# Designs tried in a protein design chat: VH-VL binders against Cytochrome c oxidase assembly factor 8 (COA8). Part 3

Target 1, 167 residues: Cytochrome c oxidase assembly factor 8 (COA8), of Homo sapiens (Human) (q96il0)
Amino acid sequence: APERGAERRDTAPSGVSRFCPPRKSCHDWIGPPDKYSNLRPVHFYIPENESPLEQKLRKLRQETQEWNQQFWANQNLTFSKEKEEFIHSRLKTKGLGLRTESGQKATLNAEEMADFYKEFLSKNFQKHMYYNRDWYKRNFAITFFMGKVALERIWNKLKQKQKKRSN

## First folded at step 21 (VH-VL)

Design F3 (from D4 with heavy chain I102V)
Fold by OpenDDE, last read:
Structure F3 (fold): chain C 167 residues (1-167), chain A 122 residues (1-122), chain B 112 residues (1-112)
Amino acid sequence: as target 1 above (167 residues)
Amino acid sequence: EVQLVQSGAEVKKPGESLKISCKGSGYEFTRYWLGWVRQMPGKGLEWMGYIYPKDEDTRYSEKFKVQVTISADKSISTAYLQWSSLKASDTAMYYCARLTDVFEFSWYMDVWGQGTLVTVSS
Amino acid sequence: DIVMTQTPLSLSVTPGQPASISCRSSQSLLYADGETYLHWYLQKPGQSPQLLIYEVSNKFSGVPDRFSGSGSGTDFTLKISRVEAEDVGVYYCMQGYQYPWTFGQGTKVEIK
């Protein structure tokens, strides 16, 4: 039995955004939209005295960002591929070529494309449900970390003020 | 099963370089920090530092910052502890340990390697 | 750095008797979120350290019920309600409050 070649799922390359923020920046930077995911990457600021909790928050945010980038890059690639296959299949069924007499790319009407979108959404519904679940889980965790980091920063400022009053 | 497997025992001379390894398995290696702990013969545990293997973000204890280099190769789920020039005082058991993941607020070590004995003698 | 002081440094216990190990920190380990980042490890003879208790009182997976942790602020205690032969080893407290992480000196528990 011929080994069914593992269909190399064309994973979108993790586009390393070439955007490099200025080295002296004290803020998070937002890059241009990624060409595959269409999501804007955030370059996270690293404080000079980053606490272990701040470091965890930063890593969690980075991991969540990469997770989002990879999900949407793959989803957009899948969408584009399936859309093109749908168009080709429908044109073939109609006895139409891939190009019009004017040499333009043949397209389907809005109604036929609506059928594609409905089918695509239906097929990917469960995938989107899992994505949404995990998205909420990650963002809740990030929010809790942000709260704890805020408390830590307040506490450290209070300790520094007390030490300055005692000297 | 989550495991950390360290490289075997090393016997070296003063001035030699050494790189020991710690390979993680059974978990997502890039999601957890990996720490190093020294134990000198008949002594307690000493924290050396940790690395986030995904981006090699490394933090040392001040005592070890100049003495060792911590690195990782995420492609093979392996962390390293390296000396450029060993001293007799580097004779110890070295443990790698997995620290809590990015979702945990606390910092503790839940999985430990078996240890690597490093002996530095003339 | 936070200094962790364990007492006693050695303890010889009769099997079936209780044991208690104290760990004192040079400063409070109470975090701004109300959590206390003190952990306990056991190193059995010839073995790697293993996590016993995290965050003062939470038993790690597979840790027997005879182990308990307590304390607040700067003073912490590990208790073994009934010492067994398998409990022989060196116990370490560790603070995870402030980097760098620091261990106590260790408490050697032996059977009489």
Scores: ipSAE 0.860, ipTM 0.957, lowest interface PAE 0.5, mean pLDDT 92
Fold by OpenDDE, last read:
Structure F3 (fold): chain C 167 residues (1-167), chain A 122 residues (1-122), chain B 112 residues (1-112)
Amino acid sequence: as target 1 above (167 residues)
Amino acid sequence: EVQLVQSGAEVKKPGESLKISCKGSGYEFTRYWLGWVRQMPGKGLEWMGYIYPKDEDTRYSEKFKVQVTISADKSISTAYLQWSSLKASDTAMYYCARLTDVFEFSWYMDVWGQGTLVTVSS
Amino acid sequence: DIVMTQTPLSLSVTPGQPASISCRSSQSLLYADGETYLHWYLQKPGQSPQLLIYEVSNKFSGVPDRFSGSGSGTDFTLKISRVEAEDVGVYYCMQGYQYPWTFGQGTKVEIK
C-alpha cells in the first residue's frame, strides 16, 4: 500500500510583528501589514491598573487578532499556490511556455483569471461562511466587553469622585 | 474530559525551594486562566493568583506576590507554583483551578485540581 | 479587599430538612452592567472544592435541583431544599467583583 505522503500543509508562520511600540505609549499601536496575512497587527496598550475585565478584553482582542492573522495568512498562501497552479495548468493546455519571448512571466487574460477567481471562491465558500460567522461572534463579544469596560471605568470614576467629596 | 492533574505531595524543610505543577487536559490550555488557591490545615480557601498561560501574564494577590512565583509552560499544558525558600507557615494544601475563558465576563473556577499537600517541617 | 462573611460557620441538619447559608460582602457586588459576581463552592470531605452556583443563582452543570442561590447587593443565600448525605462538606462563597478574589470563612454542613 503506497504510503500516502502526508501533504505538509504549509502553515504560514505566525509572524509576530517585530514592531515594538514606545514603552511610554498610552495608546494602541498599529504595525505594518503582515507579510502573509496583509493585516496590520495592533499592539494593545496595557493600562497600569488594568482591571480583570480590561485584561479579558485585551486577551480576547489579542486572540481574535491572532485568529484573523492565521486565517488570512493561510488563505493567502492557499490562494497564491492555487493561482500559480491554475496559471501553469492553463498555459500548458494552451501550449504556451511559462515565460514570454521577452523573458517575462507569462500571464493569463482577465477572462481566464475570472474563471480562477470564481472557482476559488466557490471552493472556499463554506470556509468563508464559517470564518464570517466566527468573525461576527468574536467581534460582538469584543463589542460587549468594550461596553462593560466603559461602564466599569465610568463607575470607578464616580466612586473616586464620591470618595474625594467625603474627605 | 476537562481535568487538572497536580503533582504529588511534598515534604520539605524550611529554606528549601519547591516547584509544584498543575497539568491541564481536555481543553484549549491557552484560552483559560489558571488560578492557585491555598488551604491551610483546617482553614478556609485563600486566593493566591492566576496566570494566562498563552503569554504568562500573571497577577498575584498582594499577600502572595513576594512569597511565590506562578509560571506556565503552554507546550505541555502545565502551570507551576514555586517557592524560593519555604517556611513552616507554607504548610498547606494547594489547589490549581481553571477560571472562565476570554468570552466570559465573570471570574469563577469551574474545574479544580486534586490538590498538592505541601508539608514544611524542621 | 472585599471581606466575605458567612453565617453560620457550622450547621447540623437532619436528612430531608432544608438548610440555609448566608454570605455577606463588605461592599456591593453589583456591577454597573447589572451582573452580580458571587459564586458558591462545595468542598466535600477529603476532596477538592467544586463549583455549585455562579453569579448568585446559576447552577453549575451536574448540580442537583435542591440547591438554589439568591441575593443581591451585599446579602446572599445558598439554600438546600432537602439535605442529603452527599451534601456534607464545607460551603464557600466567593466574590468575583474585585481583585483579589476573596472567599467566605466556609460553612461546615453536617448531618445529625
Scores: ipSAE 0.860, ipTM 0.958, lowest interface PAE 0.5, mean pLDDT 92
Fold by ESMFold2, fold request of step 23:
Parts: sequence; structure tokens; C-alpha cells
Structure F3 (fold): chain C 167 residues (1-167), chain A 122 residues (1-122), chain B 112 residues (1-112)
Amino acid sequence: as target 1 above (167 residues)
Amino acid sequence: EVQLVQSGAEVKKPGESLKISCKGSGYEFTRYWLGWVRQMPGKGLEWMGYIYPKDEDTRYSEKFKVQVTISADKSISTAYLQWSSLKASDTAMYYCARLTDVFEFSWYMDVWGQGTLVTVSS
Amino acid sequence: DIVMTQTPLSLSVTPGQPASISCRSSQSLLYADGETYLHWYLQKPGQSPQLLIYEVSNKFSGVPDRFSGSGSGTDFTLKISRVEAEDVGVYYCMQGYQYPWTFGQGTKVEIK
């Protein structure tokens, strides 16, 4: 479960955002950045007579957004956790304490921290490869669904126009 | 192996409540819609409605809209069909079936439960 | 609601002979994207239904090659090239085009 996302102007709890669009909006909304993922969530419009295809597109878009925000939130947390573990490990190897004489957290210099950044990228390479593959799959699917919904809407307008002309 | 396992047969009296279950296994339960189909004795198949277990978004056939409640508990991969007050006309076989996921454009049922026979008689 | 009408409602077939089941919809099932959302199910005696054909002509996994589907618009056909004893049961067409989804009345196939 993610912690709260948009920290100010919140009116209601949500899994990824606290932004609340107007009650009778006819369009999708882009919310403020999520605190943990730093991504802007989309608040999706639900049409009054949503077709089964429109429902699938909305669910796919919602779930892709959730998946993407969860991935980056987890990566940000993993980065922070592994950074602290790396620092603690290096301090132990040097025989140093976790705190300085003044009580502040002990840290490593920039050159020592560069080793952490290289190691983190190396460790997470496969995870990012799978993320990129899944990201493309999801976005191609969304693109195709959006095309099909557009065709559905055009077709429905043509059927309505034909009925009016015949009446 | 993908399976849907339904609760056992029920014999009830008119006016009683009933909740039957459908447990999914061998797949990601929250990725697929799940539907309910009625088959009255000696009759064909009737679509009742579906649910998306991830968010419990539910859609009914108008015929069944106020007659039953469709719900799910994603924590135990289980969907439910519920009556608040059974009628003799509710006597039927009830099937749950897995529909397609969000990536599939088409709507069809590829995995079916074994069915739950509900008998309502005085 | 789209009405699905199957003919015949009952079919008695000599083993090894072909069988043909017709399904007619009350309106076209051709979707705006050129796809047609018509599906076929088989319910064998004492069993739950099982998917045979999806989207008019695509055989579901494990379905024998003797089954085929065809059709367009409002008229669809399921064919069994050589009926076997295990093919006995009730066949249903179903439209997934317009909600609520609807089934045909069923066609009972039995062996003479």
C-alpha cells in the first residue's frame, strides 16, 4: 500500500492521489505529482453509458498508471534502503561508528558514494529491462484500445444520424 | 492449472437468503472479469452479470439487477452470488466463468466452474 | 437486447457424418473495427459449458480440428466435419457485441 501522494490541497484519500476532480467532469484530469513516485496521476472520466470496450480501456489505463507508480515508488524506496545499507557496511569495514562525535549521521565522500550508484544500477539492470518490456506492451495495448474506442464512437454517431434521417 | 471451484448444492425455502461462492486458482484473480450464468431446469444459458474483482466494479443484466448481488473478496480469490430472499423461480444451476482480461478486446468465457445447483421449494 | 436464434434446436446425426448449426442475430455483430464478437460453447451431458470457438472462427485451445466456425453480419454457422460420440451435447452461440450479452436457445446434438 503506498503512503499519501499529493500532500497539499488533498480532500479525499486515494491509493495514488488526493486530487479530486469536479463531480460532473466530462474529461480526464491530470493530478499533482505523487509524493513517492513523483509521477502525475490521471483521474479518469467514466461516461454515463460506458460501453464494455470503454470500460476495458479505462481499467487498462488505471492499472497501467498504478503499476507504473508502484514501480517507481518501490525503486525510490529500494534506492534509499540500499544506500543506507551500503553506508553502514562501509563504515563498519573502516571501523567507524554510525554517528559522528557531534551525533550527526556519518556518511561517505562523493567518490565512495559513486561506487554505490554504480552498484545500484548494476543490481537493478534486469528489473529495469523487464519494466521497459512491460511498459511498451501496456502502451501499445492502450494505443490500440484508444483507436478502437474512437472507431466505436464514430460508428455510433453515424447510426444515430441515420436513425434521425429515417424518422 | 486454472480452476473455478464453486460451493456445493443448496436446498432452501422461499424467503431464505443464500450466498454461493466461486473460488479462482491458478491465475491472477484480479486481472480477469468474472461472470455468472444461470441455467433453469431444462433450459438454456442466461447471462446474469459480471464483476471486476480488483475494484468490485459490477455490471448486471437488467433482468437480474435487483434480484441478486454480485460481489468479490480479492484477498481470498473468491466471487459471490447472493439472494436476500429466494423465490421458487430461483431454482436453477448457477455457473461462474472467467471472462477475458484488460488486454483482450473480446469478451468470452474460457474457464467455467462446475456449477452450483440451487433448489427452492416449500 | 440482441436476440440470438439457433436452428435447428435438435439434431440427430449418424456417427462420422457432418453436422451444421446455424445462429442468427437480430442485428449485425460486426464491430466498428471490423471484428465480430460471436462465440460458441458446448455443454456436454452433466457438465458445465466449455468454450469451442471465439470470434466466429478461432478454435479455442484443445478443440479438435473437426470443429469450424464461419459467418458474418447476422448469420453464423458451426460445423462438425465428422461427428463423434464425445461431441454429444448442447451447443450455444453467444454474442459479446452489445451488453447484456445473450445466448442462443441451444442446439442439442445427439447420435442416432
Scores: ipSAE 0.576, ipTM 0.825, lowest interface PAE 1.6, mean pLDDT 85
Fold by ESMFold2, last read:
Structure F3 (fold): chain C 167 residues (1-167), chain A 122 residues (1-122), chain B 112 residues (1-112)
Amino acid sequence: as target 1 above (167 residues)
Amino acid sequence: EVQLVQSGAEVKKPGESLKISCKGSGYEFTRYWLGWVRQMPGKGLEWMGYIYPKDEDTRYSEKFKVQVTISADKSISTAYLQWSSLKASDTAMYYCARLTDVFEFSWYMDVWGQGTLVTVSS
Amino acid sequence: DIVMTQTPLSLSVTPGQPASISCRSSQSLLYADGETYLHWYLQKPGQSPQLLIYEVSNKFSGVPDRFSGSGSGTDFTLKISRVEAEDVGVYYCMQGYQYPWTFGQGTKVEIK
């Protein structure tokens, strides 16, 4: 299971991440990183003759992607908010302002910030354990569906091949 | 308690439009496909089509593809079956039924609505 | 489309006696994954259909033990070991193997 508790770099400006798959694509493909989660969304191909099982696999993959992106977006926002609150609280206790003499945001040293990281991980440990459990459940289900779809596609290919030879 | 509650019986004339409803309760409406089944008077069951309410992805049996429209409004947990122009041959009982969710490999209907009788006569 | 053929179309049974309903598909419902997508429904008089058995032999929640399903390939059977008054109605098999899904014609079960 990936653990996404660490701060991520935000490299793209707001509003630049609109991505449109090519009109005639026959493959799934990966879009640019989401601003809030930093995860790259998969843009799913919908075949013209999608079977009911293929449809279920696609929905499961789409919904797992949404679930994963929402979790990390929420954790990133919570991390940032709690980090600022921790810094402000510790600066106030030390009798220091929120800004340095140069006008920059005041920060804490690495040892002090380690206390924040420890507290954040402890506070959110249960949520990360539930995330890992659900991640495994979803990925096992996706794996089994992929196997069933692969067998279906091979089976249909063999039936089509037999039909052409006898026709 | 998982339930599907359908709108009441309808008496219509040929050429009129009609939209009947199926409201789901007691479960996560957007997590399950929902299907429609027709039963003509004195006859058996016929599959019409299904919808995934989360994104309104819809699939029809070829027989019904141009005759009806299946839709849903997930904000009120309701699916719809609609005719733009009814025929006398549309006289039947119409059932909605909950299909399986994304985690189940099989397709079957485990919860059924009470049915909506549609009568189309001149 | 896969045609589902039920026999008999009508069945009169003495209470307490067994009943057997056959369902035959126009092609095998056994898939490469080893699963068989054959389901049974009961429509009691004046009621909506209800699920009895899914995937050939799995009884749905709340279905009495007197109901059982069996079969493979193209031939399937629903058995009621001791018919009771509440078992009266029309029984349908349905394939969920190939879209569009199709039902058998129904088997009406009545008490003599």
Scores: ipSAE 0.576, ipTM 0.824, lowest interface PAE 1.6, mean pLDDT 85

Design F6 (from D4 with heavy chain E28D L99I)
Fold by OpenDDE, look of step 21:
Structure F6 (fold): chain C 167 residues (1-167), chain A 122 residues (1-122), chain B 112 residues (1-112)
Amino acid sequence: as target 1 above (167 residues)
Amino acid sequence: EVQLVQSGAEVKKPGESLKISCKGSGYDFTRYWLGWVRQMPGKGLEWMGYIYPKDEDTRYSEKFKVQVTISADKSISTAYLQWSSLKASDTAMYYCARITDIFEFSWYMDVWGQGTLVTVSS
Amino acid sequence: DIVMTQTPLSLSVTPGQPASISCRSSQSLLYADGETYLHWYLQKPGQSPQLLIYEVSNKFSGVPDRFSGSGSGTDFTLKISRVEAEDVGVYYCMQGYQYPWTFGQGTKVEIK
């Protein structure tokens, strides 16, 4: 019985962006675009006295970022693969080589590529709908957390001012 | 079903090390905080600390910060509570508890382990 | 730390009668978002604690309708409209307003 080669699922390496923000930064930092997702990772600031609510917000933002990075990395890989397969198939059908006489990679015209994009979007429509729904859900949650954290910070500042006036 | 299963009862001597476990099942272990609660014999509940298992971000109560270490292995959905050197005063029931999801604002414990009895005697 | 004070510490109730447990916090548990982070747990004899009520008045899933939570600011009450034999145990209030989380001393409910 032939050993079915375990198809190495190319798990997109969790490319921990090697971007290290300055140690004394009190702000979120934006890294360079990720190689696979083309999304810029955010390095979230951790306050020294991070409240539990601030911690939840940070974790939710981190998870949402990772979710987005994984989704788009996989989507871009799928897109690139299917696009290349489409181009090769169409060139072969036309009796054209994969390279031009000048040695450049043979490309299809804009009309032929429009068919690919339409087909790709149609095929992935449901996946994009689920993504969009979850994206909105996550971003609404993050926004509400941000509002609550903002209120918490205001309230804590007011309490500190009152305590300083009472002493 | 969502459940937390803790390791069995432990009987130790003063000065010994101990690590007890809490295994989560039926849910995404990486999306929930896990808390530890102590209950001394015939006493009330005491908050010890919590961990976010995804990145092991841990926060202790000041009372327990130097007494115990909380850790997690997300690959096996297991959290740990450990002592480097047990004292007779560490004799208690220890509970792990699941804390609210990352989308919840509140901090409450909705699922509890069965508890691990730790007895430290000479 | 926020101190949670329960009263009474022990309550003996006749089956079918109402019970009431008070929990007082040393500080207001009203958060800046308008929510109040007080929770109630029951520990039945020989069992783990169980969540009863979260955020003052919200019943956890599977909690009987005879349980109700109320209160505001610093003063909170757990009520049992009709105590049943299965309600025997120790009730704890917990604040989730400020870290570290703190429990009340517990209120032991017994049947007469």
Scores: ipSAE 0.847, ipTM 0.948, lowest interface PAE 0.6, mean pLDDT 92
Fold by ESMFold2, look of step 21:
Structure F6 (fold): chain C 167 residues (1-167), chain A 122 residues (1-122), chain B 112 residues (1-112)
Amino acid sequence: as target 1 above (167 residues)
Amino acid sequence: EVQLVQSGAEVKKPGESLKISCKGSGYDFTRYWLGWVRQMPGKGLEWMGYIYPKDEDTRYSEKFKVQVTISADKSISTAYLQWSSLKASDTAMYYCARITDIFEFSWYMDVWGQGTLVTVSS
Amino acid sequence: DIVMTQTPLSLSVTPGQPASISCRSSQSLLYADGETYLHWYLQKPGQSPQLLIYEVSNKFSGVPDRFSGSGSGTDFTLKISRVEAEDVGVYYCMQGYQYPWTFGQGTKVEIK
């Protein structure tokens, strides 16, 4: 499809992931970093005879990607917003302008910026702890499902080979 | 409390269309597959097909593939089973059932609707 | 499609006595990882089906201890150690191994 061609051209190439033999052998494709989350999306291959277990794995991977991208897009926005608010608040408390003489945004010293990072981490501690726990839960489930799907595919290949040999 | 509430009984004539509903409540409707099961009068259970409401990915048993359409409207947590042209042989009880969520590798139904009786006669 | 065959199709049991229902699949339900996706449902008179046992032997929440499931490969059994009046209904096995999923014909359990 036209959309697939554009995605492949934009991405940093992975050697094996570019391999796209006849439909039954196609692999997932990795796209460029998302503008807001900075994460690389995966375009998931849908097998021709997708089993219910394969479908469940694919949806879990797709939804985990969406969840992860949404989290980091929101965190990047929040970080930028809170950083600006912190700087503006501290400059006003010190009686300083929001811009320098040259028009550049006024800045804080290294100690004050370190205070921002400490406050940000403290404020968002629980949110990031829950994210980490959910991330591990999702990745464990994905790894586990991938193993089971791999076994299913091997099993099916063995059944197909035995069927060809028997008459 | 997790519930599936189906639309009421229907009496129809052959050739008419019909759309019956199944509304889920008490859970994240978009995280579970939802299936439809037919029970002909005096007979056992027959699997019809399922849908994943989040993206409406749908799969049918071959027997029902051209006979019915399974759909969902996730904004109102509702799944649908519909016929474009009913036959007398469509007379049956139709159940919707919640299937396992995206984190459960197994496929079984843990919550069932009360059933919708569809009667098709002249 | 995998054919699920139940025996007996009907069963009359004296209250307090054990009951046993067999379910046979037309091919093995053993998955490559050693799990088996065979499930049991009960449909009481005038009611919707309800899940009793999933994956051969796991009792679903709220299912009495008198119910147990066993089996492997192609042969599965649901046992009721002491049948009670509330246990009457039609029992179905279902395979969740290969699509399309299929049910057994059902076993009607009655009290004598």
Scores: ipSAE 0.520, ipTM 0.797, lowest interface PAE 2.1, mean pLDDT 84
Fold by ESMFold2, fold request of step 23:
Structure F6 (fold): chain C 167 residues (1-167), chain A 122 residues (1-122), chain B 112 residues (1-112)
Amino acid sequence: as target 1 above (167 residues)
Amino acid sequence: EVQLVQSGAEVKKPGESLKISCKGSGYDFTRYWLGWVRQMPGKGLEWMGYIYPKDEDTRYSEKFKVQVTISADKSISTAYLQWSSLKASDTAMYYCARITDIFEFSWYMDVWGQGTLVTVSS
Amino acid sequence: DIVMTQTPLSLSVTPGQPASISCRSSQSLLYADGETYLHWYLQKPGQSPQLLIYEVSNKFSGVPDRFSGSGSGTDFTLKISRVEAEDVGVYYCMQGYQYPWTFGQGTKVEIK
């Protein structure tokens, strides 16, 4: 299969995935979850005779993936930082330490954490609403492009059959 | 206002190198393809190739593939067309043009630069 | 490559009279979804080309109503219902169906 065998680079900068699709794969690859976004990146196949429509679909898919990974990486980072700040603030108000005697981070119980979750969702509601709207816009566009590319490929197969018979 | 502003006319000798520019303004330069079109004196339009400035992915017409290099610098919203060694046959008007964005299915040029006249003569 | 052939190559028109320009492609430009990727440009004397019509019949923004496009398959027509002095220039059809994009040879429209 074209997805057999993954190649890693000799060196990678900090924070860069070490997953490298096979050079001659004929299929898109799905990599491991990104450490910041928790999303699996797709490594897109570029056909040798890519049509302009196929290229535009691929760029849109790539850019949507990047956009999605950036959003969730940012939200995950913001969530983690605001969660720690909330816990720190509530522990300080209770006169408790930030760490247990074993050195683990102290936490709040589920009822206490419910206030954080409600506050975070409320604070970020508008951002998530616009994210959902843009996500649907992008995915409807991708779906339309995929349909058009599928029709293009079928049409090209039919034209090749007709050209052969016309000789 | 969406604009493409090209660098000024050039008079060169055969064998010299040249890099002409096309600066976009008034739109997201990284969301649109940008193309180059040649018009030899008294002749029609010829497609040369295009670039997607966001990732610098470039595609040429076979006629021009080894003759010119298309590049872009998205940080300054500028695309380039360059020759390593000009020939007298490169004498022409060169246009850059904005092609439809990543969300559009069709491929047409809706905004054109003013053109750069390149004259190659001994 | 798809060859785009325009007729006539030159056209002299009395002001206020109609003009018609034909463009023929060496292959059908009909896409499976029913769209056709044929476009028209006008290059006025001393100016850059400008888009007139996209996808056979859609007028681009700011293009006067006297311009219309029609056709299907391999045969396309640009019509000017009443030619005005500002319509002088060279008209090009272009296919955006199969890379590389190709232009017709141009039709020079002049006023008598």
Scores: ipSAE 0.521, ipTM 0.796, lowest interface PAE 2.1, mean pLDDT 85
Fold by ESMFold2, fold request of step 23:
Structure F6 (fold): chain C 167 residues (1-167), chain A 122 residues (1-122), chain B 112 residues (1-112)
Amino acid sequence: as target 1 above (167 residues)
Amino acid sequence: EVQLVQSGAEVKKPGESLKISCKGSGYDFTRYWLGWVRQMPGKGLEWMGYIYPKDEDTRYSEKFKVQVTISADKSISTAYLQWSSLKASDTAMYYCARITDIFEFSWYMDVWGQGTLVTVSS
Amino acid sequence: DIVMTQTPLSLSVTPGQPASISCRSSQSLLYADGETYLHWYLQKPGQSPQLLIYEVSNKFSGVPDRFSGSGSGTDFTLKISRVEAEDVGVYYCMQGYQYPWTFGQGTKVEIK
């Protein structure tokens, strides 16, 4: 919630943002973007009487999140590293310095940077194809598990309601 | 080949501690739950509990919750069943079993260890 | 806890003849998703248990065709169409419907 975020002040010298879900929350929480992957992690709720099926779903979601964050963290680092190397190489070829006269980091124009983006995408095409296939497979599995858990919870709720009325 | 190999038979006295092991091979130890089953002499099978070795998340049958500890070391693909203070009534055969992986909906044991006989007597 | 009751508790069968083992649960094992989580295991003399049938009727890998499972709700049956000497042992049903999982008492199958 925005109010909860606004009430928390990070006074640590590091400037690191701290996120802590409320105690006794009955819901999953979505945290801020991860520094390396730019993905928002889910902080999973563990119900007091979690069923074995609910446990499998939770672990599948956790492991898929870890897999996804690892992939994008690695790709973001590789992208940043190769981008800087490309810029540095092109600036040297043009006889330009690494900094402008104002001291700002020199860069390339949009057309020149488009060459980098095209080269990076081409180089990593197969890796991203496999990632997309695996992502869909995992999320379809999660969707089916979520459906089964939803049915389980409805069934258990109806059984509990029927038992209470019989008393 | 998927295998579960358990530690050897144990003869103990009441009050002693014991830790028996179950080593998995031929599969991804961290993608499957692993369970423990007790068989008292001349009796049937009793469910004790399970563990998910990747994060050591553990669930016990209420009967065994305070009597044993289930643990795992995923770096060596090994699960453990441990007693802090054995009783004569703990005399039994103990099996570990691989339960279905994270993608399967059902919970059944498809691979079993050879069993560890624990004898507790004065 | 769900109680699993097997009948008979022992069974003597002439080789080549059929055998039938009943398993009854104290509650329906039909899950909200339409699946039934009832499994069968065989423990041969001096051996650990082995999976025979999962989810009522699915034969596990390497299980001979003479084994079959059936049933629904609270009543389940394991059938052996032609009993062989290697089928001797104790057969257990198990429910995976509600934790803690529970086994039947076992049915000892012997050759006459």
Scores: ipSAE 0.503, ipTM 0.793, lowest interface PAE 2.2, mean pLDDT 85

